# VHH binders against 5'-methylthioadenosine/S-adenosylhomocysteine nucleosidase (mtnN), part 2

Target 1, 252 residues: 5'-methylthioadenosine/S-adenosylhomocysteine nucleosidase (mtnN), of Buchnera aphidicola subsp. Baizongia pistaciae (q89aq7)
Amino acid sequence: MKKEIKKNYRIGIIAALQQEVQILFNKLKNYKINKISNITFYIGNIHNIHVVLAKSGVGKVFSGITCALLLQKYKVKFIINIGSAGSLNKNLKPGSIIIPTNVCYHDVNLTAFGYSIGQIKNCPKTFLSNTLMLKLTEKYLFENKIKYQKKLMISGDIFIDTCEKKSLLKKRFPKAIAVDMEAAAIAHVCYQFNIPILIIKSISDSSDINAADNFKYFINLASKNSSLVTINVLQTLFKNTKNILFDNNNRC

## First folded at step 14 (VHH)

Design w1 (from v2 with F109Y)
Fold by ESMFold2, look of step 15:
Structure w1 (fold): chain B 252 residues (1-252), chain A 122 residues (1-122)
Amino acid sequence: as target 1 above (252 residues)
Amino acid sequence: EVQLLESGGGEVQPGGSLRLSCAASGFTFSSYYMSWYRQAPGKQREWVSVITSGGSTNYAESVKGRFTISRDNAKNTLYLQMSSLRAEDTAVYYCASHYDLSSGEYYDYDYWGQGTLVTVKP
């Protein structure tokens, strides 16, 4: 059973919105649909890989619940978080691709108790993406000459849409290049269950006064880019199944 | 090789009008969202307007009602019609493309041309 990764290897793919999951859903073969509350799960195959695709809803609580269900109900062994993000880096235009090396919260402040800004008690300062899957993703991106950034992304239950909020986040997290509302919560759940995570996002806005309008116009482009990178990473994973090992020691 | 060649800038009195053009080459122009950006002296480059591949448009709040973005896919050209110009619109204006992985094309979507200077006289 363990000898054939294709039959026993489940990958959970999670995004908040229908636009962010639609392209992957269109690639699912022999799928089933299951709904639990407001969360939709699509169970099927992409490139002969067993995939459980989830539409979680927006924010930390929805994405955390969804991730826990993927891990416990569907017993997935690896999580990919996809979707859109706001830029904190002036060089990142809508459509740009990021694969964060690490994520943390931006709306957690336990510094009064000696923790770093964004750090939850008894957790690392940031949650790390899986190193081996990052290298696999970089192989695909390099072979196809696709530009990307791999730095810190931060998450919180606030859509960043003012210069004041953006500037404050850049001051508090000077290494952060992007902001979303799900990734740190999903990574936090994965940390608790010792499950590797990969995060693939595309920029939909610049986290400023125009952010909500830009989100409306760029969400389909950002969703397309993050989904297509993910589809090709799955294809690369399928081709290289024997050469890919998960190492729990890379998880904090 | 990607080229984005902005033109049409110049000096204008307040309340005046200008039409900027951006000649694009080195990629399939019609397939991409295109934007105008601007950078005033001593300030960061900021987004001004977008036109999608399907022709839908959006604008920064500071220019809504005064600027109109358009494209001519047959000529690989992006336009910005600027009206009711103010001193605050003084900047170097740049056009830019937004990456779309479905194109299957390699090109430098982070490319920035030299821009075209718009000066609104006080």
Scores: ipSAE 0.612, ipTM 0.835, lowest interface PAE 1.8, mean pLDDT 88
Fold by OpenDDE, look of step 15:
Structure w1 (fold): chain B 252 residues (1-252), chain A 122 residues (1-122)
Amino acid sequence: as target 1 above (252 residues)
Amino acid sequence: EVQLLESGGGEVQPGGSLRLSCAASGFTFSSYYMSWYRQAPGKQREWVSVITSGGSTNYAESVKGRFTISRDNAKNTLYLQMSSLRAEDTAVYYCASHYDLSSGEYYDYDYWGQGTLVTVKP
């Protein structure tokens, strides 16, 4: 790619809920709004960076469709998935920040055919976040003395709101620190289209009997934290990304 | 250094009342959501109540109508007024802060105080 073209590439930012995209939307300049079905795309600039912000809706299908549209219609070269997640780790409470290293489904089971739990046919066990982008994000967080965790996150079309559900997930995915309903689907699409992904989430709930109540009161906080990290790291990601091509090492 | 110091626990009969306090230091208390958690013997820590920086409150279903969370920002203190206490309320109670990036502050949000023991028994 020509250097000029490389420096003018668009970044896709995707979240499920209005609360999760609102802060970034407020930062958009010279924006246009486009709706495709029930999916809203905000096309504009943040800090003179071309951004397509997308409100996908909840769940794998909406997020998958949204991501595919970002990639094929809007030709974004990088995806950032932001928003909220439920905690699967006792040290992560609402407001905590996570930047997952990898993500997989928790509601997929092809074990009858020899696949690992959560693994899709002809796909890796987990989908990896882009290493360079993670490092850049970590640097930002470190320099600003922001605590975070980076481990496995899992996704599925199930809102986790019981101890039983939580326990089952922890049993099946003992390394997972958080759960959402979109990230794996987005990462899966990125994988298929050979596009790098970064995931920046903040915890909204405890993924137990109190999850729904927590979510209602912490979604704004989680959205804020996720969004602010994203906004603050966006320039760094844009300026320091030398290669916008998908790293094959993200497939494992 | 972040500190959360819980107090006010003790033994009380069923139907009784207690008021817990949490003294906070090491961060701008008024900027953060604050919660109470509790851990009963042999059980996992569970969320009890939250109060936002704006003063909005929410409660676990198990304590709704019986517990009241409040805060005094001038004193950097979080409170939990407990009434109509039940045996199942027996636990070590912890206060916790929730990190807000907009605060511009760093603190260890994984920090937990020692807690205060509440025992409800005849």
Scores: ipSAE 0.764, ipTM 0.888, lowest interface PAE 0.7, mean pLDDT 93

Design w2 (from v2 with Y106T)
Fold by ESMFold2, look of step 14:
Structure w2 (fold): chain B 252 residues (1-252), chain A 122 residues (1-122)
Amino acid sequence: as target 1 above (252 residues)
Amino acid sequence: EVQLLESGGGEVQPGGSLRLSCAASGFTFSSYYMSWYRQAPGKQREWVSVITSGGSTNYAESVKGRFTISRDNAKNTLYLQMSSLRAEDTAVYYCASHYDLSSGETYDFDYWGQGTLVTVKP
């Protein structure tokens, strides 16, 4: 591995809330803190990998702006979105780990113009996670006997906290196992700029009448699980130093 | 192998009390958030209460002020003290653990025991 190659590439890590970034922030070495338009960036190293960690704020607009800034101002070449999600699947209790294969919006409807529900004009039906990063993450999880689920996650600017909202989403997106407020927007930005994305979430609630209370008490557990998976994925990337991080041909 | 054995259920009159226990084995009990869930006849299983590894507690609105969750880490046992019981509390009660990667352990968080039946007589 050449030192200049490692120095020239940065991984961007985005979560909405301080609780969701805190463990990664505690692992940063030789760091600085920078604010742009009240978005906080922590620039440093985790396991000798250059990282820009961003606390974006909640929702599609905050996360989209933050992702664009990571790509254009900080020249980040790979994005990892972490944090918490609500469950749409009864088998996913708080603390469960999900690594979505794809994401889409749940609050976009252009079907009047012939698009699929959740599909933005001139975009694919769903945005894909990077296949090689996903396989690397799966290898880590499998070798350590950590259970996870991979399926579809959906995003929108609504905290899902009623059985009615949850049931509607399950009807419209029967393959979706989880819901958040950021991932599809981040993936959409990555799609536009041809940047690979990996999404690592942990369940904080069941998207029902108890969701807000569950979120309050499980957010620290969910944040810990998503952060620790991310730290271990970074360690795996460091050990597999065959220029994998610098090769965008792995988009699938 | 994870095992969770619920006990302490029974028949009780409205306004009565019961204490449920859950004996846990196969994992480091003290490292995990633990919850009670319940399933009434014909209904989906629902969350009732949580106690964190640090001892903080929370409850579904339907049971706040009537139920108290606690744990005894030395005995690997989770408890639910139920009071002012109502007909709507009739259900099979289950305990559950929540995965915590920092523990360094694997566990089967899909495991559900037989539960313990609580019947509040009309």
Scores: ipSAE 0.611, ipTM 0.833, lowest interface PAE 1.7, mean pLDDT 88
Fold by OpenDDE, look of step 14:
Structure w2 (fold): chain B 252 residues (1-252), chain A 122 residues (1-122)
Amino acid sequence: as target 1 above (252 residues)
Amino acid sequence: EVQLLESGGGEVQPGGSLRLSCAASGFTFSSYYMSWYRQAPGKQREWVSVITSGGSTNYAESVKGRFTISRDNAKNTLYLQMSSLRAEDTAVYYCASHYDLSSGETYDFDYWGQGTLVTVKP
């Protein structure tokens, strides 16, 4: 089932860190700033699209709270999660762009009750990105000859900074190409509220012993790439579509 | 087309030194972060060092104090000066560019060169 949203609907954009939201912030027009607890919300527009940009903080709880606030307080109708991620694929190095098709937790285990690893009770095994917006993003990337990967991403409240941790994740989630600390939580909240989500990430590190050092030096680059893709996607959306059609199949 | 051509590898004794070079073409070299990677036999590729477009550098802990990354933008060349080489440094070394969307260039930066072999052996 598809639902059409009007152009006046707000889009929520979530990233964990200041570096990850800064570029989009700089593009905001007619903006207001609100702070709820330790979460900063930037309300404005980009390319004539109403946007609420939020710096969530790191981890599942902060990102979940932020997403819920975007949905309930600011009444956004679509969520874009942006920022950095660690690589689980040898072909993805810092600066690489990913647009995950789906996301799940890597630090959830209810297998004792018959669920798949990473699966929350009464939830799907993975949370799906919005198909239409993925296609739109792919179109942009393709037309501009920008390479990317679109596969499973996994999330958890663990910074992956050892080969052992990385290997374990790859073993449990062999299809996963990247890992972060927020995306699954955001997607989970979106699922709960029946709101579509798009994830646009850039790689900041290799999720190994060098992860922390990589992150420190590549976070700006990753943030830049993720943000610029997002900005261009918004522009493409504004230019080429009167309305956005959302697929409610994420509830299945 | 992006091209990265590594050179300078060879066999060296422990404690010895080598200087690797990477000739870059097909993109605006000066605008990009550049890294060295290495892959030892039977091991995964690992990051070694990075130099930003601004010239800031960082290193893996395993090579800190021994390796020095540098760049010559006029020559479109990346360098890795290696000193106090150890057996554990034996690997194929690769040069890598990091894509920056703000460059306005197309992304073909998943390219990996053929690498250059460094063998540290008594």
Scores: ipSAE 0.836, ipTM 0.923, lowest interface PAE 0.6, mean pLDDT 93

## First folded at step 15 (VHH; from w1 with Y106T)

Design x1
Fold by ESMFold2, look of step 15:
Structure x1 (fold): chain B 252 residues (1-252), chain A 122 residues (1-122)
Amino acid sequence: as target 1 above (252 residues)
Amino acid sequence: EVQLLESGGGEVQPGGSLRLSCAASGFTFSSYYMSWYRQAPGKQREWVSVITSGGSTNYAESVKGRFTISRDNAKNTLYLQMSSLRAEDTAVYYCASHYDLSSGETYDYDYWGQGTLVTVKP
């Protein structure tokens, strides 16, 4: 295992809300705080992994700006997006853990120009999560008997809180199991800069008429679960990394 | 092995009351958020109410002011006191636990019991 490579390695961790970053912030050691505009970055260590933690705010624009700053200012080599998501799958209760294999937008429609629903011009139909980090995360979850789902997650600047909107999304994206407001934008930025991404979410609501009430009372649970999975993935990365070298082709 | 045993359902006139119980076993009940869900015929299962591990509660707007969730951690039992029942409350009611990784415990948190049927008739 080549421990020397990790001394220059930085992982950027993005969540939208304070509840979603708080547990990771409490785990940071020897941290420094830096502000750029209204965005606060916490630079420190979790399990001897160099981490830059940021609260992005809700939605595609906030998360995109924050991700770009992590990449350009702090030169992070890997992005982890954490937080909460709404369920599109009847068996996913609040607290359930989701490790998406890929993400795309649900509020992009360029089909009049020959693109697939959700596809941005000059981008793939979906943005892929890093396969090596997915396998590492799955190893942790499997060995601890933690149930999870991996599949498509979709993102847009709409909080899904009606049966009509939920049904439309399920029709347009039958493989999607969850919906959020950040992940596809963050993955889009990572795609443009050729930076690998891992997405770790926990369900806070069922994307139906009760979604806002569910969110209010489950956000702390969802935040806890997504954060704790992330902390354990970082621990696993530190202890079990043989010769992981991240490159621009996402072949880590 | 996890078990969630709902009981207390039955037929009730509009405006009536019922108290549902859920006996839980196979996990450390007090450590988890617990919810009631319901499923009307031909509809998707929907959330009704939650009580956190710390005792904070919330309700779907459709039942707020009429239903009260509570828990007895010593008896591993979740309750739903239903009052001012309406025809729209007719459903099979289920209790559910919500996974909490910080508890250090793993169990089948995707488990659903048989539920208990509540029928509100004129």
Scores: ipSAE 0.649, ipTM 0.849, lowest interface PAE 1.5, mean pLDDT 88
Fold by ESMFold2, fold request of step 17:
Structure x1 (fold): chain B 252 residues (1-252), chain A 122 residues (1-122)
Amino acid sequence: as target 1 above (252 residues)
Amino acid sequence: EVQLLESGGGEVQPGGSLRLSCAASGFTFSSYYMSWYRQAPGKQREWVSVITSGGSTNYAESVKGRFTISRDNAKNTLYLQMSSLRAEDTAVYYCASHYDLSSGETYDYDYWGQGTLVTVKP
């Protein structure tokens, strides 16, 4: 289910909060703003790439609706979910960069019917990030000597801010390194529509008693790191597709 | 090469005060959020306080009102003024930086020094 990334494709970029979209918004050229309900869309260009940037609101429903609107109303062909996440690993302090290979829900439990914890009926155990985009992102990070972690991230409609909740999640999802409130829902929508997704997050808190206060103070740092990685990935994509488009155009 | 050298720890009576220092080198200190962490024996390292590059501060609930973080960018030094110390504050204290991609700088932001031991008597 590979899809080529082309310059003519519209890329959708989703984050929950204004702080998480602000740096990309500042990069938009010739933009328009559209609001549908509480969801804000910024339609324009970053460099020479058509982008629809969306401020979705927090949680699975807002992010799911936003993703569906990006796919249906704006005909987006590729989704990037950015923003912040809470850490489930001691090695991830605020500012750390995460590019999850896969995501699943932490607040879905159909195990009474034989499914894995976090698994929705008729869906895979986890939703996968697009392999090509992961490799392009890893190439950028490696070439710039930027440390990052990949692995499982989990999502649910609970802000994790107690040792009790954190411990339960680590027990149920021992491979998970981070937690957010949007990524699995966005990936789920992308799975349903066979649209590639890339997830780029930065840590804003440790999912403990201090999480809400740390989120307040680290959200700008996390948003900056996630956004800058995204901008450089877009630049890499633009360079990569340039030869294909120019070669095809030269044959006309 | 990144170095973080914590100092100022020691033994203190309950209710007492200590001032910790962290001498930083190998990166542009002023550009980064800096934090104190602590690790009690047999426990995992936990966050204590942060100061942003712009000077805004925040604290763990357990130390709020008793600890004050500060920085001296001219001396590349982070400080933690600790007061009203309690037995549960006994730990090895570490400083750490938080990666900021906008700096354009590459360094080991996962570096941990040896820390400085604070012991509060029963």
Scores: ipSAE 0.667, ipTM 0.858, lowest interface PAE 1.4, mean pLDDT 88
Fold by OpenDDE, fold request of step 17:
Structure x1 (fold): chain B 252 residues (1-252), chain A 122 residues (1-122)
Amino acid sequence: as target 1 above (252 residues)
Amino acid sequence: EVQLLESGGGEVQPGGSLRLSCAASGFTFSSYYMSWYRQAPGKQREWVSVITSGGSTNYAESVKGRFTISRDNAKNTLYLQMSSLRAEDTAVYYCASHYDLSSGETYDYDYWGQGTLVTVKP
């Protein structure tokens, strides 16, 4: 079950905050700006790659709406979610890079109906990142000797800024390495429309009592790292190929 | 190879002062955000302070107004001036760098130095 994506297809890149999209925006050429429902879309090219960059706003609803618009209005064929995340792993500190293999909600609980924690009705337990894209990303990171982790990330409409909240998440999702507020919603929309997704994040805080204070000082660094990885991955993907074949394992 | 060597720890009375140093090597020190962390016995490691490559600083609420982070790029050294020390400041203090992909350098983000022990007791 492979999906062929032509080199001229639009790639959607989505992040919540201005800082998280700014670096990519600065790389856009021949761009147009469009606003829909208080969401800003930047339509242009990064080198020879057709990109629709979107600043979604914070949270599941904004990110979900944004992703749906990218898919249906702008007809993007691949989604990359970028930006910052809080760390749930002691080895990840601000600036660290992660490429999650899968993502799920941490603020969803339908266990009363037999579902796993974080699982939405009629959905898989977790939403998968595109395997091929992950491999290509890993290749880039490896060749450039960049450290990274690739495990579960969790998302919810809660900013994690206490040790208690953090501990609870770690207890419920022991495999999770990071937490944000958008990725699961984006992945969910991608799943619903059968579109592949890649997630590239950098750590902005440690999801503890200092999370808010850290965030404001590390958001630029996290944004930079996430964005630069994304740019380089896109270049790698499109440099020597006319067509890119992706699997659709996001429903597996 | 990245190296961070903390020093300056010791025993001090409440209300006292202490200055920690971190000697950095194996990377372009001036290009990196640098932080101090600390870990008290039986507790998780916590962030204490950060100084950006541009010199901007931030502090944990628990140390704000008492601690001052600074850097000497010519010496590749990070400092933490601690004043008005309290018993709850007792911990092993660690220096940490934050990776910047734009530096073009490789980075071992899970690297931690041995730390330096600060004990505040009467």
Scores: ipSAE 0.852, ipTM 0.927, lowest interface PAE 0.5, mean pLDDT 93
Fold by OpenDDE, fold request of step 17:
Formats: sequence, structure tokens, C-alpha cells
Structure x1 (fold): chain B 252 residues (1-252), chain A 122 residues (1-122)
Amino acid sequence: as target 1 above (252 residues)
Amino acid sequence: EVQLLESGGGEVQPGGSLRLSCAASGFTFSSYYMSWYRQAPGKQREWVSVITSGGSTNYAESVKGRFTISRDNAKNTLYLQMSSLRAEDTAVYYCASHYDLSSGETYDYDYWGQGTLVTVKP
């Protein structure tokens, strides 16, 4: 019986804002805090699982740097991106939960060179969430009778706060159900380093004229929902993804 | 099962007032953020106002200073006091709850009530 080497590994959890990481932070035990260039890393344990929680800041560059540091400096084995998003779907309102299947940029355009809108050169059209992790998360949500959506999310360095902007995004990305400012960058970094990613978001606003106001009042709720889902699935993910994380042949 | 029943709609003249009510059931009302939405003819549904579980309120700019959201937790009822009504306020008004996972309750975030029609005559 090959002694299943209980491989201990670290999980990276990334969110942009303090509100979005606060609940996870409160669950951390024996934690240390490191700050790198206005990025805060909380290194500790949740349910005896090694976790590096990172508050990245807003936007692609901060989130990208943060993710890269999680992967290279802290050697995390997979990434969970949590936090809030704006709704692009009429059925999603503040508090709604989404677990995107894939993510791409909405502020990238290399169509002049034959690429799809949102596609980076030498990258796929969209970056995929890990299938197994999604399934495990779905199982939790299903068993607990929590409604959710799993479709495309889009990201860019633009806060969507007008009907015009929203409409344009919906036209360009008709399958997209939500928009944020970080997820695609994080997923892109994960792709480059061949690291699995899971995205768990909750809606904070409707990406319209009221987006800023909604965000201010719903960010705590959105953060809470996203964080609690993450906390509740963390052990399941940790236990059930070991095989794929250490299998040298598994192309993420 | 979550139920939200809106009432109080009707026809009013510009400058008039109206009070909407939403009777909530099927969840712990006091623990949830509650909002009013409205949908005008031919337009998309838009957010109007929110009241948090703690009682903090916010309003769309279009209704700020004219509408007041409130709640009675003992009655599981949400209210929207509308004043200085305008033609552009004409819409079906909907009550909505915002899911909180910490409640431990199951929730259908896609649930919408039938709404109540408010018509402000030009």
C-alpha cells in the first residue's frame, strides 16, 4: 500500500479589497502579515489548511503581481479568487453568487491581428476555471440549495457605472454574466504558470448608473457570501484536489 | 419558499405621494438587506433604494430626497414612501431581498414578486 504521502501544500486566496478579505482573515490562525508594495499577504491556517490570503488592490496590475507572488514566492498550488463583481445579467442582483467557468478581458482588443475580442496574443480566448474545483464547489452549493450561476465573467481596468458601458459589454460579450477588475488578470497569471484557479464571486452592483452607490452598500454582503462559500468548500478542495495538483501529467 | 408581495400602487398626479408596502415571508426578514426596484414600460429594471439589516439606507440619484425606504421587522414589511412623484416614476415597483449566506437559509435570488404598478399621470 503506497503510503499516500499526505502532501501538505498552500492555497492562495486573492481579493482586491479589505472588505473582501476580512472574513477570511478573521478565520486565519497563527498568521503572519507581509506587505510588499502595498500588497498585503496573510500567511496562516484555516481548518489546518495552509492558506496565503492576499489583498491585492484594485485592477489588473495589482492582482497580477499579487498572483505571481503567491505562486513564486509562497509556492501556492492553486488560486481562489474571491470578492465582488458587477452584474451583467438581469437575474443576478447584489448578493447573488457566481462561480465563473471562464474569464477573459473586456479591455483587450487585438482584433486587428485576428484575435478575438478580449484575447491576449498567444493565449486562449478565455481562461478556464479548474473543472474539478468547479464541480466540487457546485456540489456544495447544490447540497445546500444555494442558487448560483456558472458562466463567463469578464474583467478590465474599468469600473462599469453607466448603461452605455454595460450595454457595450453585453454586446461584445453576450455570454458574460458579471464583470470585475481582477479575475482575468489572476487567471492569466495562473495560466502562464500552469496553476489551477477557482473563482467565487458575489454580486455587489448592477453595473449601471447606480453601480457606485450599490457597491458601497452591498460590498460587505457580497464579500460575505463569496468568503463563506470559499470557507465552506476549502476543506473539500484541499482533500480532493491533491491528486491533480501533484500529477505531473495533468495539464491545467 | 421566499415570498414578496407588493402593494400600494395606483394612479397619482405629479407632485403626489404614495406609499408602497412589501409583505415578506419564507425567510428571516430582519436579517436581510431589502431593496426596491422598478421597471418602466419598455425599460430595464432599475434599482431604486436599499435598506440594510442594520437600517442604513441608500437611494438612486433619481429618487434621492423624494423617496424614503423603511422596514418594520416585527411585521416583516418593507415600505417605500414616495413623494413629489414625477411622470418618470411611472413603473412597476418590485420588492427584493438580498441573499445572505450566513443566514443558513436557502434562497432563490431570482425570485421576484408580481410588483405593484405606480402611474404618475403627465
Scores: ipSAE 0.857, ipTM 0.928, lowest interface PAE 0.5, mean pLDDT 94
Fold by OpenDDE, look of step 16:
Structure x1 (fold): chain B 252 residues (1-252), chain A 122 residues (1-122)
Amino acid sequence: as target 1 above (252 residues)
Amino acid sequence: EVQLLESGGGEVQPGGSLRLSCAASGFTFSSYYMSWYRQAPGKQREWVSVITSGGSTNYAESVKGRFTISRDNAKNTLYLQMSSLRAEDTAVYYCASHYDLSSGETYDYDYWGQGTLVTVKP
């Protein structure tokens, strides 16, 4: 079913860490700050776009709660998940851009009940990013000659910092190109509330023994890249006077 | 076009020292984070060290205290000074740049050079 994105709609932007929201925060005008249960919401405008920027904290529960609050309290009509991710692909190094087509949990296993690995009961195997928004993002990236990958990303409440953990994930999810701790939870909430989602991430680490050290030094770079892509995508989206119709395909 | 050319590799005895260089071109070198990676035979490529555009450095635990990363922006060159070399340091060493969207430059930084071989043998 096609839905219309109106310019007066409020967009929710979610990231886990302060570094990941800081750049967008700096762009906010006429903003107010609310805190709910240790979650910070920044309500304002970016280039006349109504935005609620949320620093969720790390992990599935924080990100899930944050997303639900964005949807129910702030009545956002679109969710963008931004920030950093660990690489599961040798061609993705810190700073690289990814726009996942879909996302699922890597720390969920209901196979005993006939579900696929990573699949939640009564949910699809993976949660889909909004197709139209992906295309718009790709258009921007292409026009600006920015390389990126768009494949499966996986999420779980595990920081991947060993070769063994990484190898296991790659074995279970051979198509996955990156791993984080929030995206699947956010997408899951979006699915439940029938809200479209876009995920824009930049790589912060290699998801191996050096992951923590990488993260410390690359989180700012990753945050910057993810944020700037997001800003430009929003500008592109609302550049025209006409509203954009999109397919709410995350229910598939 | 981005180019990274590694040099300085060779054979060295355990406990020895070696200095690697990476000549960079095709981008504003001074604005980018730069890293060294290495790949041993039969192993995955691993991160070794990074230097930010501001000059801050970090190292893998395996090389910490033995390796020193540095850069000469005037020469568009990245360096890796290796000391107290061990057999396990044997690998092809690669230089890498990290994309920064704020640079305004196009992103083709998935480029990998040919690398330079370091062999630590008695």
Scores: ipSAE 0.847, ipTM 0.930, lowest interface PAE 0.5, mean pLDDT 93

